# VH-VL binders against q0atu2: the designs that were tried, part 48

Target 1, 119 residues: q0atu2
Amino acid sequence: MLDKKARIRTSREYRNVFEKGKRLSGRFLIIYYVENALDNNRFGFITNKKIGMAVIRNRIKRQLRAIVREYQGQVKNKHDIVLVARAGIGKSSFEGMEKDYIAIMKKAGLFARNANKID

## First folded at step 3 (VH-VL)

Design ca11 (framework fv_daclizumab)
Fold by ESMFold2-Fast, scan of step 3:
Structure ca11 (fold): chain C 119 residues (1-119), chain A 119 residues (1-119), chain B 106 residues (1-106)
Amino acid sequence: as target 1 above (119 residues)
Amino acid sequence: QVQLVQSGAEVKKPGSSVKVSCKASGYTFTSYFMHWVRQAPGQGLEWIGYINPSTGYTEYNQKFKDKATITADESTNTAYMELSSLRSEDTAVYYCARGDEWYSDFDYWGQGTLVTVSS
Amino acid sequence: DIQMTQSPSTLSASVGDRVTITCSASSSISYMHWYQQKPGKAPKLLIYDASSLESGVPARFSGSGSGTEFTLTISSLQPDDFATYYCQQYNSYPLTFGQGTKVEVK
């Protein structure tokens, strides 16, 4: 579970990331990201109906939080980051989602130095 | 269910302005972006821009940014597009379309409004 | 701007035919949709995110592709499928459409 202080909580905060942030895509994930003024990172998670029914969406959201938590220490501080799951993510393995997350975070320049946590 | 109902056909003189309306029903108006797309007779589709009704934020195709003004009225669930300095090349069917904020997939469209610019 | 080019612009086909329409992006994209438009009507979403079938769309429609080349396939053309088809990218603004492919009766 992510600490409450590391979560984007309000509609206003989500809108800020969407409208002022940069967008970058991977195979299963889209990230929106923007610098914040807080000295800590905050994460948001969006699993819309295109992924599947509520039970599938809730599983994906839980898995994404676990991935973000695992790699939280490698993310450059002072960012609000929203992860949006693409259609088809429900057919991905956990390892596939993790690989995609690492790839997009590195491409965005959001991982500090080295982020090799899977072989 | 979801409906987008547009205002009726308009015949305008060159140099004038026109304002087209798009009334939404059957969903939460502020939960989706409203896009505008035009189609000249016998031609393809051309994206004009969108508004986020929740924030009022607008994004325009650079071709239209000094010609089109997109607005929304949350109290009436209605989006508007005003075109100024009309030319014969602006003769087209103008559509409003509901888009998911992440995918910009247009799952519901208005019926279209024919704007004819002639002397 | 990302330019979307469809091929062919027009194709003639018979009921039961397998039809393939191609969409080429001027730069690599991950995000695109396919629409169907019948005369006098607004377009209708068929495929979103390159390969996901929109609810209510018949299974004979499928999408595939990545990078710069995308295809829409109709496995066995039905009378209701004679229409114009458009691809759309949503990788970056402005959103852009292909010029359209008209599928007409042979």
Scores: ipSAE 0.013, ipTM 0.650, lowest interface PAE 7.9, mean pLDDT 87

Design ca12 (framework fv_daclizumab)
Fold by ESMFold2-Fast, scan of step 3:
Structure ca12 (fold): chain C 119 residues (1-119), chain A 119 residues (1-119), chain B 106 residues (1-106)
Amino acid sequence: as target 1 above (119 residues)
Amino acid sequence: QVQLVQSGAEVKKPGSSVKVSCKASGYTFTDYYMHWVRQAPGQGLEWIGYINPSTGYTEYNQKFKDKATITADESTNTAYMELSSLRSEDTAVYYCARGDEWYSDFDYWGQGTLVTVSS
Amino acid sequence: DIQMTQSPSTLSASVGDRVTITCSASSSISYMHWYQQKPGKAPKLLIYDASSLESGVPARFSGSGSGTEFTLTISSLQPDDFATYYCQQYNSYPLTFGQGTKVEVK
């Protein structure tokens, strides 16, 4: 679970990340990211209807939040980051999503190489 | 079944305004963005802008920001596009099209509204 | 703005032919779609996200490509496939379309 302060919650805040952010694609995920004026990172999650029915979309959101929470200590501070699930993610394993997340965050320069889960 | 039904053809004088409607049915109106695209006779497609009916947020192609105004009425599941200061070069078929928040893939289109601007 | 340029602008083909049309972006993109438009009709989504086939679209249609070069292929042209095809990028606003490729009977 992510702390409330680490979540992008309003449509206006999502819009800001989409409008001003950089974009990077992975196999199952796309990230949009922009530096914020806060002292912490915030994350948003989008699972559109291309993914599948509500039960699948909700499962994907829960799994992505769990992945982000585990690696939040490795993310460069002061960023708003939105994860958009691509079509096909519903057929991915949890480990597949996790691997893709780490790869795209490293490519974006938001993670150090060999980022590890924290307790 | 999803359907987008647009208002009928319009013939307008230069300098006037026109308002085209697009009535949506067969889905939850607030779940998708409504985009507007035009096509001049014998020419290609040009994106005008979109509205998010859930928030009222609009995004415009800079070329149309002072010409087009996009609105939506959730109570009637209807999107509108008003064009002001019409010129002969605005003669085109105007389409509404449903797109999701991230992909902007236009999976359903209205039938089109021909707007003719003539002296 | 990202410019999308299609090639060729027009091609003549026969039923049964393999048809390929290309779309070139003025800068590297990750996100694009393909549409089909028949005379007097609104466009129809064929391929989304470069290579994903839209529901109800025949398997003879396929999309591929990355970066600046994208291709739509029709493996065996059918009578219903004579139409104009458009690519569209959604990498950035404004959303832009290619100028169209008209596939006409030879």
Scores: ipSAE 0.013, ipTM 0.631, lowest interface PAE 7.9, mean pLDDT 87

Design ca13 (framework fv_daclizumab)
Fold by ESMFold2-Fast, scan of step 3:
Structure ca13 (fold): chain C 119 residues (1-119), chain A 119 residues (1-119), chain B 106 residues (1-106)
Amino acid sequence: as target 1 above (119 residues)
Amino acid sequence: QVQLVQSGAEVKKPGSSVKVSCKASGYTFTEYYMHWVRQAPGQGLEWIGYINPSTGYTEYNQKFKDKATITADESTNTAYMELSSLRSEDTAVYYCARGDEWYSDFDYWGQGTLVTVSS
Amino acid sequence: DIQMTQSPSTLSASVGDRVTITCSASSSISYMHWYQQKPGKAPKLLIYDASSLESGVPARFSGSGSGTEFTLTISSLQPDDFATYYCQQYNSYPLTFGQGTKVEVK
């Protein structure tokens, strides 16, 4: 579970990340990210209707939050990061989503060098 | 239902400026980004930039950063693109296109505005 | 910038043919769109997110691919399909298009 302080809550905050942030795409995820003026990271999660029915979108959102929580200690501080799930994510496994997240966070330079679940 | 209607063709001298309009109807103007794309005669498509009408935020292709200015007027549901310091190489059909904020999939396009730059 | 390169640049085909157009990205991408453009008209969205058929587009059009290689297939070419086709990436700014593939009557 992510603390309240670690969540992007308002439409204004989401729009700031989309418009001023950098964008990087993975296989199932797109991240938008920007440095914030806080001393903590904040995460947002978007599941668009193009993914599928509400049951599928809610499952994906829960799984992405679990993945982010697991790896939050490896994310460089002072960033607002929004994860956008694309249509193809509905066909992915939990492991597939997790691998994609790790890959894009490393490519974005947002992870420590040893960012993996065991370490 | 959704329509994007652009202003008419223009002939301009080198060194002058041109401002093309794109009037939107049939949807909530502030819920989609408005992009601008050009196409030189017999050539392919080249992305110029976009505006988020809800916030006024703009993003430009670096090639056009000092040349193009994109604006929007919510009261008239109209987006504008102004090109300055026109050269013969700017002769092209200029399109506005509606894009989803996540996908940038251009599902509706204006009819195009031919801008001819000649001495 | 991500460069999108299409192959072939020009293709001659007959009604009923299966047509395949390829789009290659200069770096790995997961997300791209396909458009159709007829002379004197604006482009029309055909396929979004590599493989999703846009509403109202005939089922003979399909998209596939991942990484750096993507394909648009027309299973049985119709007279209305003679046009220029463009791919577009949306992984990063600036948004970039392929140079186009013109499908002409044989």
Scores: ipSAE 0.013, ipTM 0.620, lowest interface PAE 8.4, mean pLDDT 86

Design ca14 (framework fv_daclizumab)
Fold by ESMFold2-Fast, scan of step 3:
Structure ca14 (fold): chain C 119 residues (1-119), chain A 119 residues (1-119), chain B 106 residues (1-106)
Amino acid sequence: as target 1 above (119 residues)
Amino acid sequence: QVQLVQSGAEVKKPGSSVKVSCKASGYTFDSYYMHWVRQAPGQGLEWIGYINPSTGYTEYNQKFKDKATITADESTNTAYMELSSLRSEDTAVYYCARGDEWYSDFDYWGQGTLVTVSS
Amino acid sequence: DIQMTQSPSTLSASVGDRVTITCSASSSISYMHWYQQKPGKAPKLLIYDASSLESGVPARFSGSGSGTEFTLTISSLQPDDFATYYCQQYNSYPLTFGQGTKVEVK
């Protein structure tokens, strides 16, 4: 589970990231990211109806939160980052989502070159 | 049902400005971005920019940054696109189109407004 | 800017034909959409995110591809399908469209 302090909470905060942030697309994920004025990172997760039924969207959301939590300590500090799941993500494996996350975060310059699991 | 209804055709002189309106109905206006796209006679589609009606944030194609101004009025569910310093090359049908916040996929379009620039 | 190039520019076909239209991106992209436009009308979304069929669009339309090469296929052309088709990338701003492919009667 991500600490409450590390979660983007309100629709206003999500929209701030979408509109002021940079965008980068991966195979299964899009990230939007912007520097914040806080001492920590905050993450948001969007699974829209294009992905599929609620049971699929909820599974994907849980899996993405698990991935983010696992690599949280390797993310460059002071960023608000929103992960948007693409329509095709419902058919991906957990490992596939994890690899996509690492690749896109590295490309964005938000992640260590040698991304590893949190100790 | 979702509808985007645009203002009528305009004939303008070179150097003048034109302001096209797009009235939205049948959905929550501030839940989608409104994009503007033009098409010169017999030519393809060219993206001008978008506005998020909820925040007023705008993004422009660099080609139009000093030429186009996109605005929205939430009280009337109407988006506007003003084009200044008109030239004959600006003769085109101008469309508003509703886009998803993440995909920029245009699922509903206005009927188009023909702007003719001639002397 | 990412340039989207369509091939062919014009295609002559008969009802019942399998029609294939290609879209090439100047750099690798992950996100693109396909639209149909009939004379005097606004474009209509057909395929989003390269391969997902938009609601209400007939199953004879399909999309595929990745990287720099994308394809729109109409498996059995119907009279209603004579139109101009456009691809659009969503990988980066500005959003860009292909030049269009006109599917006309043979």
Scores: ipSAE 0.014, ipTM 0.654, lowest interface PAE 7.7, mean pLDDT 87

Design ca15 (framework fv_daclizumab)
Fold by ESMFold2-Fast, scan of step 3:
Structure ca15 (fold): chain C 119 residues (1-119), chain A 119 residues (1-119), chain B 106 residues (1-106)
Amino acid sequence: as target 1 above (119 residues)
Amino acid sequence: QVQLVQSGAEVKKPGSSVKVSCKASGYTFTSYYMHWVRQAPGQGLEWIGWINPSTGYTEYNQKFKDKATITADESTNTAYMELSSLRSEDTAVYYCARGDEWYSDFDYWGQGTLVTVSS
Amino acid sequence: DIQMTQSPSTLSASVGDRVTITCSASSSISYMHWYQQKPGKAPKLLIYDASSLESGVPARFSGSGSGTEFTLTISSLQPDDFATYYCQQYNSYPLTFGQGTKVEVK
């Protein structure tokens, strides 16, 4: 589970990422990201009505948080990152979402060099 | 049923202003952005901007930032667009359209308001 | 700004034909929609997010593509399908539309 300090929580904070951030997309995910003035990364999660019913959206959001938590240590520090789920994500497996996340983060240059190596 | 009903056609002189209304019904007004799009006679579609009725926040196409002012009145579920310093090139059908916050997919449109600018 | 260019600008077809319309973006995009517009009417959303069929739209409409090249296909053209079709990107602001493709009789 992500700590409170690692979550984007307010409308103002989400708006800052959308307005000042860069945007990249994958197969099932869109990320918006911007460098912050904090010592840590913060993540936000958006699942909209096009994904499906609330129970499906809540499941997807929970799964995305689990993926982000798993790879938290590989993300370059001092970033606010918002993940927006695309409509097609409801048809993806957990592994499919995970693979897409890794690909997007690498494409964005947000994974630290040697992210695959744990010393 | 979702409806967006716009004000009637306008004929204006160059240099004047016009204010077009768009009354929403059949859904929660504050749950969607309201966009404005124009279409000059025989031409394609051109995006003007949007408003978030729940916050009053607006985004504009830079081309229109000094021309268009978009507002919303939550008490009447009505969005407005005012065009200033009208020129003959502003002659067009102006549409309001409901869009999802993240997708900007225009699933419902007003019927259009023809604004004619002539001497 | 991202420029959306459609081809062809005009297409003549008969009922029952398979119709293909293309939309090219001036830079790589991930997010686009397709609309249908009939004379005197507002546009109608057909396909969102490149390939998702909007609720209430007939299954003969489909969208595909990625990067800079996107396609709208009508598998078996019906009389109601003679209209102008527009693509729209929402990858970045300002939102931009293609110039339109008119599908006409014959």
Scores: ipSAE 0.006, ipTM 0.620, lowest interface PAE 9.3, mean pLDDT 86

Design ca16 (framework fv_daclizumab)
Fold by ESMFold2-Fast, scan of step 3:
Structure ca16 (fold): chain C 119 residues (1-119), chain A 119 residues (1-119), chain B 106 residues (1-106)
Amino acid sequence: as target 1 above (119 residues)
Amino acid sequence: QVQLVQSGAEVKKPGSSVKVSCKASGYTFTSYYMHWVRQAPGQGLEWIGRINPSTGYTEYNQKFKDKATITADESTNTAYMELSSLRSEDTAVYYCARGDEWYSDFDYWGQGTLVTVSS
Amino acid sequence: DIQMTQSPSTLSASVGDRVTITCSASSSISYMHWYQQKPGKAPKLLIYDASSLESGVPARFSGSGSGTEFTLTISSLQPDDFATYYCQQYNSYPLTFGQGTKVEVK
């Protein structure tokens, strides 16, 4: 689980990310992201009615939190990031969600470099 | 019942401005974005921009950034779009449409306002 | 900007025909919708998020596709279906529509 400091918790904070952030989409996820003035990253999670029943939405939210927690050390500091699940995510595997997350975060330039270019 | 009711047709001279209204009813006005889309005679649909009525924050198609101004009045549940420096190429039917914040799925549209720009 | 291109621009069909309309994105997208517009009327949402049928829309309409190629299918065309159809991407701003496909009587 992510600690309280690493979670976007208020409607005002979510609105700030949606209004001012950049948007990037993957197969199962949309991310909205913006630099913050804090010492850490914060994550938000949105699973809306288009995904399905509450039990499916809650499962997806748990799985996304687990994925974000696993890769939190690779995310560039000082960003607020909101993950929005699309309707089709309920048919994805955990591994499929994880691969989509990694791909989006790399495309957004939010993942730290995994290898050095040494000349 | 959700309803979007737009102001009536306008005939304007080149160089003037026009302000179209869109009055919303049947839902919580601040829970959805309001988008503006135009359609020139015999042509397709073109997205102008949107507003978050709760915050007043706007996003514009870059093509319209210096031409269109979108506003919303939460007290009257009314969105507005003003076009400045009208040219004959601005002759079109202008629609308001409500969209979900994440999906931008336009499930309800106004009836359209014909703006004719002629000398 | 992401350009959406529809094919064909115009299609002549008869009641009972299977009609297929294609929408091609200039870059890979995950998020798009389909609309129907009848003469003199505002557009109507048919399919959201590529393949989900909007409430109240007849089951003869279906959507499929991924990446850059998306398809709207009408399995058995009815008189009420002669209209112009538009795709729309919501992957990024600005939101963009295809140029439209007019389905008209043969």
Scores: ipSAE 0.047, ipTM 0.716, lowest interface PAE 5.9, mean pLDDT 88

Design ca17 (framework fv_daclizumab)
Fold by ESMFold2-Fast, scan of step 3:
Structure ca17 (fold): chain C 119 residues (1-119), chain A 119 residues (1-119), chain B 106 residues (1-106)
Amino acid sequence: as target 1 above (119 residues)
Amino acid sequence: QVQLVQSGAEVKKPGSSVKVSCKASGYTFTSYYMHWVRQAPGQGLEWIGYINPSTGYTNYAQKFKDKATITADESTNTAYMELSSLRSEDTAVYYCARGDEWYSDFDYWGQGTLVTVSS
Amino acid sequence: DIQMTQSPSTLSASVGDRVTITCSASSSISYMHWYQQKPGKAPKLLIYDASSLESGVPARFSGSGSGTEFTLTISSLQPDDFATYYCQQYNSYPLTFGQGTKVEVK
């Protein structure tokens, strides 16, 4: 579970990330990200109806939160980051989602040098 | 049923301005971005910009930043696009289109408004 | 800006043909859509997010591709499919479209 302070909670905060942030895309994920004025990172998760039924969307959201939590310590501080799941994500494995997340975070310059699960 | 209904055709002189309206119905107006796209006679599609009706935030293609002004009125569920300093090359059909905030997929379009710029 | 280039610009085909239209991006992208436009009408969304079929669109339409090369396929062309087709990237702003591919009667 992500702490309350590590979650984007309000529609206003989501809007700020979408409108002013940078966008990078992976195979199954889009990330939107912007520097914040806080001393911590915050994450948001969007799984819209294009992905499938509520059961599938809820599973994907839980899996994405688990991935983000696992790698939270490797993310450069002071960012609001929203993960948007692509329509095809429902056919991905957990490992596939994890690899995609790591790849896009590295491309965004949001992962520390030599960042991985253990580091 | 989702509908986007645009104002009628306009014939304008060079140097004048035109304001096209797009009235939305059948969905929550503030839940989608409204984009504007033009198509010159016999040519392809060209993206102008969008507005987030919930916040009033706008984003424009560089070419249109000082030419187009996009606004939205939540009380009437209507988006507007004003073009200033009209030239003959602005002759085109102008479309409003509803886009998902994350995908920018234009699932519903207005019928188009022909703007003709002639002396 | 990301430039989207379609090939061919014009395609002559017969009912029942398998039709493939290509869209090439000037840089690697992950996010694109396909639209159909008939004369005098607004475009219609066919495929979103490269490969997902829009609701109400016939199953003969499919999309595939990644990186810089994307394709729209019509498995068995119907009379209703003679139209111009456009790709659009949404990887970055400004949003850009291909120049269009006109599918016309052979």
Scores: ipSAE 0.090, ipTM 0.737, lowest interface PAE 5.6, mean pLDDT 89

